# Miniprotein binders against q53ft3: the designs that were tried, part 66

Target 1, 195 residues: q53ft3
Amino acid sequence: MFGCLVAGRLVQTAAQQVAEDKFVFDLPDYESINHVVVFMLGTIPFPEGMGGSVYFSYPDSNGMPVWQLLGFVTNGKPSAIFKISGLKSGEGSQHPFGAMNIVRTPSVAQIGISVELLDSMAQQTPVGNAAVSSVDSFTQFTQKMLDNFYNFASSFAVSQAQMTPSPSEMFIPANVVLKWYENFQRRLAQNPLFW
Below, E stands for the ipSAE of ESMFold2; O stands for the ipSAE of OpenDDE; V2 stands for 0.75 times the mean of E and O plus 0.25 times the DockQ between their complexes.

## First folded at step 8 (miniprotein)

Design uu9 (at its last look DockQ between E and O 0.15; V2 from the best seeds 0.00; counts 0 for: pae O 3.7 > 1.5, placed apart)
Fold by ESMFold2, look of step 8:
Structure uu9 (fold): chain B 195 residues (1-195), chain A 83 residues (1-83)
Amino acid sequence: as target 1 above (195 residues)
Amino acid sequence: SVEELAERIRRFLERVQEYYERAKKLLEQGDVERALLALKWAYILARKALRLAQELGLTELIEEAQELIQQIEELMEKIRESQ
């Protein structure tokens, strides 16, 4: 049904179904997470008129869950990137997860997906800084960061004839940086979320 | 209007039937995983359509939704038992 991806971690594809229309992924060590990707698995889309509301939950100072609406996944937007780093200090919102008895530890946050009618979703307001509007924005940011790094590193390039000996320093050949840059660009074009 | 809402519920139930038929076709092809997913989507939509019909007191749509829900539950159970 759904997948949940955090950079540097294995993708999660086995959500805990906590109700007929509600699914949850655990996020251990959530304080180290800045962004999460939620996406649809498989090739069976939602029926017309349905979609998924995506929530983030973390424990408050009393250990009680605080749920915040991040945004949505739909047939028109089957994957979405959500920023969660700022939400750990935010306020909870009305949410459909109610009095669910989900076993978890205090240091584990959760991503909740509630399958809903689009009309119901249209009346919901996500928290202001949670959603990244598209994978296009993520790709553009990533490409700009890659270009900036490559241009910066290249501005320090010297030939072997220009080097001053420094036996205690480590050096990286400039062509290694170029090869990495080209490989990363190729992989990004194939799958913007590969990293 | 209530008639516009009733027509929306009828379209939801049409989508439920379509997904039920899709699941049966996928099962014939041996794609049990996708068949179960289509049935889950159909089930969720049917139950939401039932709730809307109940809130509006639309007796014919309530009965139609309940029949579809029962069909979906029976097929899902048959698939689980055959596994």
Scores: ipSAE 0.634, ipTM 0.869, lowest interface PAE 1.2, mean pLDDT 78
Fold by OpenDDE base, look of step 8:
Structure uu9 (fold): chain B 195 residues (1-195), chain A 83 residues (1-83)
Amino acid sequence: as target 1 above (195 residues)
Amino acid sequence: SVEELAERIRRFLERVQEYYERAKKLLEQGDVERALLALKWAYILARKALRLAQELGLTELIEEAQELIQQIEELMEKIRESQ
């Protein structure tokens, strides 16, 4: 149902369901994370009149989780980018995960998604600096993410002459990745919010 | 307030009913996959409603939620038996 993406990391598509209406992604080495993307996979939409409240949790100095509301995802807004780098020193707010015994390690932050009624979500106030409000910031983040992926993928590129036969492995031509990158860049340039 | 929470529970139960009925219609249409999806959401919402009602000690809403859960489970079982 949900995906979580950190630039330079593999996409997470399997949230831990900690309750009927609550999903959690683990974010190891959270101190190095500036932004996180939360998105719907498109497999299962929210029920009509419902959406997801997105929370971030980090351990405080005592190792206790501090939860903050980042924002929302809905069927109408199936993805959102959140800046979490500045939240590490913030105070916790009311959160729906407090009663949950979620196994946590000190070095791992969490993204929590709580399925809520849209009308209830409207009454909640996200932390002010979490939502990436500027198109420029969004574009910059996306660009960095894309560049990171491209650089990573291209680092494994070999010519056909350099390939060692491995019948058990599937290969993707580098040109496919490049074409995807170029197409994505074009769409991003046309509309930074095209997704 | 308790009343606000009760209203929230009622809204959940309304959605449960909607999804349950939708599932039945989908089954009539032969769309088992979507029916099961609808029932899944119905179940999730009903369980949430039940939990909230229990926390507040709202007997009538507890009973309603339990009844809906039973109906959902029965329908899901029926679907499973038909497969």
Scores: ipSAE 0.030, ipTM 0.452, lowest interface PAE 3.7, mean pLDDT 81
ESMFold2 (binder alone), look of step 8: mean pLDDT 90; pTM 0.889

Design v21
Fold by ESMFold2-Fast, scan of step 8:
Structure v21 (fold): chain B 195 residues (1-195), chain A 83 residues (1-83)
Amino acid sequence: as target 1 above (195 residues)
Amino acid sequence: SVEELAERIRIALEMVQRWYELAKELLEQGDVEEALRALQFAYRLAKRALEKAQELGLTELIEEAQELIQQIEELMEKIRESQ
């Protein structure tokens, strides 16, 4: 239903379902990530009046997840770009230099998607600094990321067809990626702010 | 509170109904695979809502969840037979 993209990494199109209405993507080495793209694959829309709340989670010093609301994806706004670099700062402040030689820094964060009624989503306020704030920079970044994703996926599909794939390799249905790219490009062309 | 938990179950059942209506629309459009996926979301959510309603002894919500599950199962069977 959903995809998650980080520049320079393999796209994730198979979220882990952790509840009937909740999906997660793992973000290993998240301290090196500045932006995350969350999008709908286009294989199935949300029912009318429903959407997805997008959360970011990192483990605290006790190993417990801390969830923060980043924003939303809906049928009318099926993709969103989030800046997470500011949201993961502060872990080091719990371990001042010289107090301990061993600093336990969590390396895996998660993107969570909760399927909800739009009315419930309207009552919630996302973390302000997660959203991309400039129209021009947002449009340029989204176009660049879409092109990068499509080129990567197309290249991967060709390689998979011509070579024997590893059993651990990600297998992306090429038609799903193409449908998503075409739908997103069409919407972006009609209104760069449909996000 | 029990009232807050009951409200969560009512919201879940409303979402079940919306997934079910989407499945019917997708069937009319000929999108059988998408319709079955929508029904699976409806089914899993309805089963969870039923489980929670039973734990709380909420008879009306139990009945509503069971009725929705039956409707989902009937539509899934109808799709299976038409293939």
Scores: ipSAE 0.568, ipTM 0.870, lowest interface PAE 1.8, mean pLDDT 75

Design v22
Fold by ESMFold2-Fast, scan of step 8:
Structure v22 (fold): chain B 195 residues (1-195), chain A 83 residues (1-83)
Amino acid sequence: as target 1 above (195 residues)
Amino acid sequence: SVEELAERIRISLEMVQRWYELAKELLEQGDVEEALRALQFAYRLAKRALEKAQELGLTELIEEAQELIQQIEELMEKIRESQ
């Protein structure tokens, strides 16, 4: 249902479903991550009146997850960019992942998505500095991120032709990345707020 | 409180109904595979809601969850038979 993108890394499109209404992406080496993009794949929309609350979790000094609300994705705004670099030592917010407070590896963070009623989402306050709020800065970041991702994926595709892929790695065809990049760039040019 | 837990179950059942309505809309559009995914979300969420209602002995919510599960199962069966 969802995808997660970090500049310079392979896109994740296979969230782990940890509950009927909860999905998680793992973010290894999260200390090197400044921004995360969360988006809907378009394979199925949310039902009317529903959306997804997006959370970021990192392990504290005791390995316990600290959850913070970043923002939301909806049918009307199916993608969002979040700055997490300022949040890695913050305090946790109220979250629906309480039962998942298990000691984690220090280098792995998570993006969590909770499917909720829009009315419930409207009553929640995201951490103030997570969302990228400036259209200009967002457009510049997005263009640089897309360029970086496309160049990285293209380079990887050439290298992959010369190597036997690892059986545990997820590989996507280069033409799929190109089609996504072109479509996203076209939509961004037509309306920078389409996400 | 029990009332707070009951409210969470009611919210879950409302989400079940919304997934079910989406499934019907997708079927009308000919999006059978997407409709089945929506029904699977509805089904799993309804089953969890039923389990929670049963744990708390909330008869009205148990009955509502069972009715929704039956409707979901009937629609899934109709889809299977029409394939």
Scores: ipSAE 0.607, ipTM 0.873, lowest interface PAE 1.6, mean pLDDT 77

Design v23 (at its last look DockQ between E and O 0.02; V2 from the best seeds 0.00; counts 0 for: pae O 11.1 > 1.5, placed apart)
Fold by OpenDDE base, look of step 9:
Structure v23 (fold): chain B 195 residues (1-195), chain A 83 residues (1-83)
Amino acid sequence: as target 1 above (195 residues)
Amino acid sequence: SVEELAERIRIKLEMVQRWYELAKELLEQGDVEEALRALQFAYRLAKRALEKAQELGLTELIEEAQELIQQIEELMEKIRESQ
């Protein structure tokens, strides 16, 4: 139902279901993580009138989990980006994740998703620093991501003369990728939230 | 896992949509050849996504893939008619 993505890591698509309405992802080495993407897989939508409250937990000095509300995902907003780097010293909030005896190593944080009524979600206040709040920060993040992708893809660019025949593989002209990149940047500049 | 496979299909469909949008933009710029290449790629990718979605019985992804395929076909036909 849910996926979790940390930049530079493999996507997680197997959440631990800890209750009928609660799902958890483990985030090893969480101190190195700045942003987390939580998204719906598209296999199972939320029931009508329901969405997901997304929480982050980290161990406190006593090893007890401190939970904070990051934000929400819904059928209408099936993905969200959260900044967690600034939350590591925050105070805990009320959370639906009880005393979960989740054996945690001190370096492992968690993303928790609680399936809740949309009306109840509307009454909750996420921690202020969790939402990639500023259009500017989001734009910068997206731009870095795009640059990373373009740099990665372009590193594999070869001329036709350099290509090794591989009938099982599909090839995309570099010019098409470049045009996509340029167009995407233009759209991003016009409206950072166009997608 | 089925969920992992579903995510791969979803990613493919997102890419299909991106290529479709690129094709429209390329057409607006007068780059018909590049637009057609983008659509051809999008089409092939969408077909692969559809096949995998069908194998897994993922109804929503099947429907999404079919819709994208139809949109691509319609745009390709429009281009051919203009040509």
Scores: ipSAE 0.000, ipTM 0.147, lowest interface PAE 11.1, mean pLDDT 79
Fold by ESMFold2, look of step 9:
Structure v23 (fold): chain B 195 residues (1-195), chain A 83 residues (1-83)
Amino acid sequence: as target 1 above (195 residues)
Amino acid sequence: SVEELAERIRIKLEMVQRWYELAKELLEQGDVEEALRALQFAYRLAKRALEKAQELGLTELIEEAQELIQQIEELMEKIRESQ
């Protein structure tokens, strides 16, 4: 149902379902992470009147988890970018992940998503500045995601002389990816919120 | 604080109903696989709500959860029969 993306890392699309209505992604080496993107995969929408509360959890100096509400994802806002660099020394907040309040190793944090009624979500207050608050930060993160995708896809490029026959495979010419990348960069520079 | 626990169960049952309604909408659109996923969410939530209501002896909520579970099971069976 959900995906989680950190710049320079593989996209995570297989959340651990830790309860009927709760999902988590592990963030190893979380100290090096400044932003995280949480998004809906599009495989199934939320039911009407429901959405997801997004939390960040990291171990404190004693290894005890500290949970902080980052913000929300909904059918109307199916992706969000969260800044977590300033949260790694913050205080915890009320949260629905009581079963996940266990000691962790110092280097692993988690992103938690709790599927809830919108009315319940409306009564929650995210920690300050967790959501990306400036167009410049959003633009930088989006640009890094675009660069990462292009570099990754390009690393698999082959010439026609190097291809092996495989009738059941579909292929995309490398120039299509390049054209898409260049067009997206241009449109993002003109309007960072064009999408 | 039994009243607070009962309210949490009522919220879970409302979520069950919303997953169930989504499944019906997906079936009307012909998306059987997504409807089954929604029904599985509804089913597991309803079973959890039933377990909590039983632990607390909340007969009204037990009956509500059982009724929802029956509705979910009937719809899943209808889907299996039409496949």
Scores: ipSAE 0.589, ipTM 0.862, lowest interface PAE 1.5, mean pLDDT 79
Fold by ESMFold2-Fast, scan of step 8:
Structure v23 (fold): chain B 195 residues (1-195), chain A 83 residues (1-83)
Amino acid sequence: as target 1 above (195 residues)
Amino acid sequence: SVEELAERIRIKLEMVQRWYELAKELLEQGDVEEALRALQFAYRLAKRALEKAQELGLTELIEEAQELIQQIEELMEKIRESQ
C-alpha cells in the first residue's frame, strides 16, 4: 500500500506489517539520511474518512525505541517529505567520543505508518520541525524527482500541441505516470547510484 | 479502564466497516484484486476486535465483530466463486 524512498537508495514498497493497522519500513545506516519520502503506491486508496499517521523511530542509548509523529498521508495528499536529521539521537552532542562509541546500537531506524480514522489523526500533533525541510535540501530532492519524472514522461507525450515541456504546466496521460514509476524502480534496483 | 479499552474496540469496528464499504465500491468498479486487499484489511481488524472484546467479556462488541467477520467471509467466498 505504501512506499518509502531515500535519495541514493533502493525504493522500498514492501512494508512489514507489525499489527492489523501498522506497517514499518527499516532504515539501515540512518545517520546518513536527511530526508525520507513516504507515499501511497496508488494500488488501493484509504477508505473515506481514514488516513495514515507517519512516525519515525530510533533506539535511544538504552536500546528503547523512541517514536515521533512526523505527519500524515491521505488520499488528498498521498505523499509527504520529512526531514529526520534533527530528530536523530545525539544531535548537538559536543562530547568527542559520543558519536564514536562502538558499543552504541542502533544500526537501524524505522518509519512507521499507523492507519487511523481522520478524526483520530486530527487530535495528534506532529513534531514541529519534521515537516519543515531546509529550502536547499528540499529543492534539490524535489528537482531530482521532478527532472527524472519529466525526462521519462517527455519521451512519450511531448508530441501533442497542447502540451508544454514546462514542469509547472504538465499535461501527461495517467498511464505514463505509472510507466515512469515502474521504470524508475527498475533502474534503482539495478544501480542505486544513478539517483 | 475498561471503558477506554471498549472505545478502542469500537473505533476498530468502525474502521472494519469503512474497509468493507471500500471493498464493495472497488468490486463495482471491477477492481477485484484491490477489493480483496480491502477485505483482508477488514478481516484482520475484525479478528483483532473480536479477540479484544472476548478478553473483556463485552458481549455486544463480540456479536458486532462476529457479524462483520461473517459478512466479510461471505463476500470473499462470493468473489472466489465468480472467478
Scores: ipSAE 0.734, ipTM 0.908, lowest interface PAE 0.8, mean pLDDT 74
ESMFold2 (binder alone), look of step 9: mean pLDDT 90; pTM 0.902

Design v24
Fold by ESMFold2-Fast, scan of step 8:
Structure v24 (fold): chain B 195 residues (1-195), chain A 83 residues (1-83)
Amino acid sequence: as target 1 above (195 residues)
Amino acid sequence: SVEELAERIRITLEMVQRWYELAKELLEQGDVEEALRALQFAYRLAKRALEKAQELGLTELIEEAQELIQQIEELMEKIRESQ
């Protein structure tokens, strides 16, 4: 349902589902990450009145995750760019992942997405400096990353289509990748500030 | 408190209903694969709501969750029979 982009890294489109309504992307070597893009793949929308709350977590000195609310993705705003470089020293915010017993290695941060009612999301306050307000430069950078991803994924999808799928591997249909790319391009062209 | 936990279950069941309604809309539009994915989300949430309601002995919520699970299963079977 979701994708995660980090500059200079391979895009992630296979989130780990850790609960019925909760999805996680691992961010290894997170000390080098400045910005993260979270987006919907466009293959299935949220139901009316629902959306996703986006969280960032890093391990504290005891190896326990410290979750911070970054913002939201919705059908009307299906992608968002977040600056996380300043958040590693911040205190955690209230989060829906608190009831989950997720243990992670000290060197790996995570992006978490919690699927929620919009009314519930409206009661939450994102950390003040996570959302990126300067869109021109980051939109251009994101466009280059998306073009890179599409070219790479297209080549990979052709290779996978020519081979018998392995039971241990997850495959994304080429049509899904194409639909996502076209949807994001269209939305970006219509309104560069949609995220 | 039990009441706070009950409210979380009610919210979960509302989310189940919304996923179920999306699935029906997608099915009418011919988006069978997307409808099945929406039903899978509805099913997993409904099962969790049922489990939590049973743990707390909340009879009305147990009954509501069971009804939604039945509706989801019936729609999934109907879709598969028509494919």
Scores: ipSAE 0.415, ipTM 0.820, lowest interface PAE 2.6, mean pLDDT 76

Design v25
Fold by ESMFold2-Fast, scan of step 8:
Structure v25 (fold): chain B 195 residues (1-195), chain A 83 residues (1-83)
Amino acid sequence: as target 1 above (195 residues)
Amino acid sequence: SVEELAERIRILLRMVQRWYELAKELLEQGDVEEALRALQFAYRLAKRALEKAQELGLTELIEEAQELIQQIEELMEKIRESQ
């Protein structure tokens, strides 16, 4: 039903169902994560009057999960980006995952999705400014993905003088990667949905 | 306390009804696979509502949950028969 994406990592499309209306994604090495995107796969919509509350959990100093409400996804807004880098480890809020508190491995966080009535969701208050507008958040996240990919690819670049002959290996000129990056960034600025 | 728990069960039953209605709409559109998935969500939620109602001895909610489960099972069987 849902997907979870972090820049520079493989997309997750198979959430663990921990209750009839509760889904969880694991986020290892969460301290290196700035943003998380949660989205609906489009295979099945929410019924009318229902949506998903999105929570973030990280282990506190004694390994106990601390859940915080980040925001929501609905049929009308089926994707959202959340900034998690600024969240405090010692603070919590009322949440439907309280009964599922389990001592966790350090550095592994979770995204939780609770399927709820929209009326119930309206009574909840997300933490601070973790959620951002969908258009702005998508362009920001995409730019970060582009930056990450370009930096990663360029880290393998070598000058022509430093190339060792290896007929089975392929090399892509750094200039080609740069041209792709610049063209994509320009197109994204003109139309965020061009891809 | 008991009233608060009863209200939570009523919320679950309202969610069951909404998933069931979505399943019927999907079936009318010919989306059989998605209709079955919606019925599976309805079924699991209805079972949980029944369990909670039984734990609290709430006869009216037990009866409502059982009726919804029966409706869900009958629709699932009709879909199975037609495929």
Scores: ipSAE 0.508, ipTM 0.838, lowest interface PAE 1.9, mean pLDDT 76

Design v26
Fold by ESMFold2-Fast, scan of step 8:
Structure v26 (fold): chain B 195 residues (1-195), chain A 83 residues (1-83)
Amino acid sequence: as target 1 above (195 residues)
Amino acid sequence: SVEELAERIRILLLMVQRWYELAKELLEQGDVEEALRALQFAYRLAKRALEKAQELGLTELIEEAQELIQQIEELMEKIRESQ
């Protein structure tokens, strides 16, 4: 259905379904995140008249999630880049009493996707200027990223194809994914437009 | 209010119908696996709508949700038998 990418991290394609119409990606160590990319995988489209509302959530000082609407994905615009660096600085309302006994919470944020009617989405207002890039720019970026991943992973599959007897399903060593991750980070660092 | 909650359930049922229609279109195109995924979405949403309607005692919405669930189950079974 959906994918989520953070610059410098492994892409996530397995959202947690927390309700029939709601999906979540966990973003650990979110204070280091500047941009998040949300996209449809393209294997199944939204039905006519439906789309996805994209939310960002971080824990406030009391550990309660604070959800903010970032924007939307639709069949016509199936990908979006969001800048969240300005949004994650909010800690909810601080008060002197709370500051005296603040309990540390995990530094984990979430991206949420709510599947909704387009009419319902039209009545919602995204926070700030979170949306960054056009679908065309994202499509080109995603294609290059996918090409890089498959080329890199495939190079390791050639000599290891005989390690598994099953022709219908293959095992990809975790090291291959890690090496792709490191290689992608290096290349991405050379392109400031993606940071 | 109950009326506002009822409207939310009607929206869920509309989304069920939209997913079901997509599933039929995908089947027509020969995309069986994708059609089953669309039916899975329809099914889960319909079950949620049914649960909500039952909690509120909204008979018409209960009946509509049950009818949609039956249609979804029948199509899923038809696909299974065709394999």
Scores: ipSAE 0.478, ipTM 0.835, lowest interface PAE 2.2, mean pLDDT 75

Design v27
Fold by ESMFold2-Fast, scan of step 8:
Formats: sequence, structure tokens, C-alpha cells
Structure v27 (fold): chain B 195 residues (1-195), chain A 83 residues (1-83)
Amino acid sequence: as target 1 above (195 residues)
Amino acid sequence: SVEELAERIRILLQMVQRWYELAKELLEQGDVEEALRALQFAYRLAKRALEKAQELGLTELIEEAQELIQQIEELMEKIRESQ
């Protein structure tokens, strides 16, 4: 099971299962979306040797879906952030959803997840503009999760005011994530074999 | 709904996990003070997630929150012992 997060929107954790190995999330008003985060819920790992290929689909001018490969999620990398702004014009990539009979609203985009062999995934090329670097995607994922959480935690804290005397307890400076990213990049520059 | 609230708690716990991972990375870089700040924040968030899960009677989320709290406490203790 998977989740899909867009900044400023309700998180989705109930994907539509359209085949034994295929799952879809709907993204209404997709024109306003710049980034999407796809993640595993953590309790159900992929079988060994398997992972998830993540696709983005939008309706073309004729209302027909255009699927593009964004990237992957695996047991070792169970979350990824993708930039979908700028991907709304162009040709679709190779995808396993071509035969799927999914009824769509013209203004609704979709995130598709196909459970595939890791060896097969290694042979595929995501669209160039979609995935961010692994370090960058981790920091951006953290920032998006923190932003979404801060909004949620603030709402939660209002209900629990007497248990939260200082709101600063929930404050996470953006510079903490940024400093980690900058220091991590500096270490990689000093030792390219660092992981 | 209870199910919607449960999913929000799961997301909160995943955010706690991300902060925990950040703290470990900061420790590897020798940035002990920033790591402790990250862990302290993760701890408070995990405690709130636990409280909400307990209010809703969500056993799986209660257990997950308790495990995260224990991991955070153990790492903070390890840091304290090294000083």
C-alpha cells in the first residue's frame, strides 16, 4: 500500500487498485500541482526483487491519457518526490497502463504505481525533468512532510492547547534541513564514495 | 472519520521517522547540536501522535509511536553518554 502527498492538499492513502500489481491515485486540478510525493506506508514491503514504478498521467487535448514514467520506489528507497510542472505537454513514455480501462474526468491527472521486477525497472528511463537527485529529493521530501505536518500539528495542538504551553516546541527551522543538505553535499564532494 | 484521522497519524509518524533519519545523518557529520534539536522535535511529535492514537484506540499506531519514541530516546541517551 502506498500514499500520495501534494502540498496544501489532503494526503491520499487509498489508491484505486486497477489490477493485482497496479494502483492509481487521482489528482484533481493538476494544473496547480508542482510536486508530488509518493511513498510506501511501511507495513507491507515489496517481495524481494520487486519494486514500484511511478507514472504520471494527464489528459491531452483530446481527453486521452498520456502516461510518463517519473521514477521508482523500493524497499530501500520507500519515498520519492517528483516535479511534474512542465510535464503536461509531450509524448507519453513506455508504460504498463496502456491496456487499462480507467474512466477519467478531463481535468484530473493520475499517479500510477506498477509493481515490477527490479531488474526490469533498471532498464527503464524516467522522463528527464521528473525526478530530483536522491539527496535533493530526501531534503525536499522532508521539507514537504514537515510543512504538511506543521499544519496538521498546529491544528492538533489547538485541540490540545493545555498540553502544548509553548508552540515553539513544534517549530522546526528550515535551516536545519538546509544545513543538513549543504553539509551532506560538501561531504560527498570531499569523498565521492560516501553514502 | 476515524480512518481519515488514522491516516493522518501515519503521515505524522512517517515525518517523525524522517526527522530521526536526519538526526542520524547530522551525527555522522559531527553536527551533534543540530542532531539533538532534530531528535527533540521528533520526540515531541511522536508523543503527540501517541496521545492521539491512544484517544482513538488505534493499537497498531500506538505500537508504532511507542517504538519510534524508544528509538529516539535510545539515540539521545547514546549522544548524552558520548559527552
Scores: ipSAE 0.005, ipTM 0.194, lowest interface PAE 9.9, mean pLDDT 66

Design v28
Fold by ESMFold2-Fast, scan of step 8:
Structure v28 (fold): chain B 195 residues (1-195), chain A 83 residues (1-83)
Amino acid sequence: as target 1 above (195 residues)
Amino acid sequence: SVEELAERIRILLELVQRWYELAKELLEQGDVEEALRALQFAYRLAKRALEKAQELGLTELIEEAQELIQQIEELMEKIRESQ
């Protein structure tokens, strides 16, 4: 039902269902993670009046999970970007996961999604500034996503270049991708407010 | 894999939607200049996602990208007409 994306990593689309209404993604080597994208897959919506509360968990010094509410995904807002780099030393929030999924590996964090009533979600306060809401912060995250996209596009272009081109086949030269990305980076660097 | 590449294109389209939503929020705040910048960025990402979906022959993603491009163009035109 859900997907999870981290800059520079493969997208995860197979959440582990730990309860009827609870889903978890593992985030190994979480110390290197600054932003996480959580999104809904396909066209299957939440039931009317329901949404998903998004939580982040990391192991404390005793190996116990510390859960924090990041925000929400709903049928009206099926994707959300969260900044987690400032939350690793933060206080735990009230959460519905209990001890169901204990992270005992020091380098592994988790994203948890709890399917809840919209009215219940409206009464909860996410940890401060977890959701990416400013143009500057979103621009920085998008730049990192474009780096990931360029790497994947470049690897795809190299793979395609090994084939004999056909006039009826779609073919984009690697140089076109590189030029486009370089032009975008240049414009962004010269005027950060451009985006 | 093709499936993995398709998933990455889907995520780019999700980012396009987020930039489009941000542009609408900026318009509500009266920040027309920043809204246009957000839309221009959304447009470039959507165009790139379309190109990649076409390369892979992914019909549903091609259609999604085209719909997003149309929405972005329509909003930019509406802004232009409203001065």
Scores: ipSAE 0.006, ipTM 0.290, lowest interface PAE 9.6, mean pLDDT 68

Design v29
Fold by ESMFold2-Fast, scan of step 8:
Parts: C-alpha cells; sequence; structure tokens
Structure v29 (fold): chain B 195 residues (1-195), chain A 83 residues (1-83)
C-alpha cells in the first residue's frame, strides 16, 4: 500500500495494481510537476528481503511509455522525494514494465512501483540526482503529515477498543485511510494542515 | 486551552516556513510555476495563522505571522517583476 504526493495536488493513496508486484499512480499535467513524493502508508510492510523500486514514465512522441528508475523505498526508508523536472527528455532506464506497452494520453505521466528483492535493487542505478535530500522543509512536512496520519490511526484503534499498533506492525483498515485523507483535504481547504 | 491553541498556531507557522523554503528551492531549480504554487499555499496558511493569533490576542504570534506574510509577498512580487 503506497501513497503519492505532489505539492499543491490531492494526495493519491489508491494505486492501480497492474500485476501482482506492480503498482501505478497517474500524474496528469505532469509537465507542471517538479517533485514527487512516494511513501508507504504503514499498512503492510514489505516482506523480509524485499523493497520497492520507484519508476517515472512519460509518453514519447508515439505515445509509448519511457520508464526511468528514480530510486527506492524500503521498510527502513519508507518515503522518498524525487525531482522529475528535467527527466522528460532523457533516455529510458532498464525496467520491469516493458511488457506493459500502453499507448497513453499526452500530458499524463505515471509513477510505477515494482516490488523487488533488495539484492536485485542494489544492482540497479537510478537516473542522476533524481532523489532530493536537500529539500529538508518538504521532507519534514511530508514526515509530519505521515506522523499525523499515524497518530490518527492509533487513536482510532484505541477508541475502537483495539490494541495499540506498533509502528512496524500496524494494520489499518482501508476505510480509516480514506476517512483520514478526506479530513486532511477538507482541512486544507478551510483550516490548512488540520488547524 | 489557550496554550494548546498557541501551540497549534506555532506548528502552523512552522509549516508556512517549510513551504516558503520549498518555494526558494524550487526557484533555484528554475521551477517558477511550482514555486508560486508553494508560495500561494504558504500565504493561505500564514493568513490563517494570523487570524487565529488575532482572535486569541497573542501579540508575539501575530508579529511572527505578519513577518512571514511580508516575506512571502516580497518573494511573490520579485517573481512577478522578473516575468
Amino acid sequence: as target 1 above (195 residues)
Amino acid sequence: SVEELAERIRILLEFVQRWYELAKELLEQGDVEEALRALQFAYRLAKRALEKAQELGLTELIEEAQELIQQIEELMEKIRESQ
């Protein structure tokens, strides 16, 4: 279970599952996007020895996807910020999505997540400087957003007479995620960032 | 309590500073449109923080919010003039 965040846009938490180990988020009007955040929702951790390879795809002049490896998310590093500005004219990376030759709408890009063995991920080279660690304020904002969600979910579990989940073993019903997301969006419109 | 509400205003002002920092970073990268989007978001949050601080009569937080609003407005004006 993953989330995808673009500054100034609605957070996406419902990835389309396109294979047993592959998930995709659509990014409409991608030419206006500079940064993308990919994160795990904390619902289910990766199995031992596995993680997620994060790819960016845009349509070429023939409408065929060009996939580029941005980086990784793991149980130890469950969120990452990627700069996609400047990658749209680059050459594609080696990728596991080649069998999915989908002709797409111009201006709609995709974030792909492929669940892979950590050993296999270590052999791959992400495109240059796509991972952005210097955007501290955005990273901290994203972490606080995730912390707020965790606190909400934990409070919900306790109020429902359920056990208090540990961070690594927390299981959250999909309905709770949806409710939090709707409340978060509503608060941004009326009373930003929950107050 | 007033202390609890003041704490929330301080957190909101922290988010304003983070969005402002992101906007500056985006400008350095040449992404003017995304920077303006970040500044507009920061502006709305700062205005909300100011309203809350004024309702509670918290002079120090009112001043902090006004200073951040001024910085945001100055940066937005700088961007407008350079277009």
Scores: ipSAE 0.000, ipTM 0.122, lowest interface PAE 13.6, mean pLDDT 67

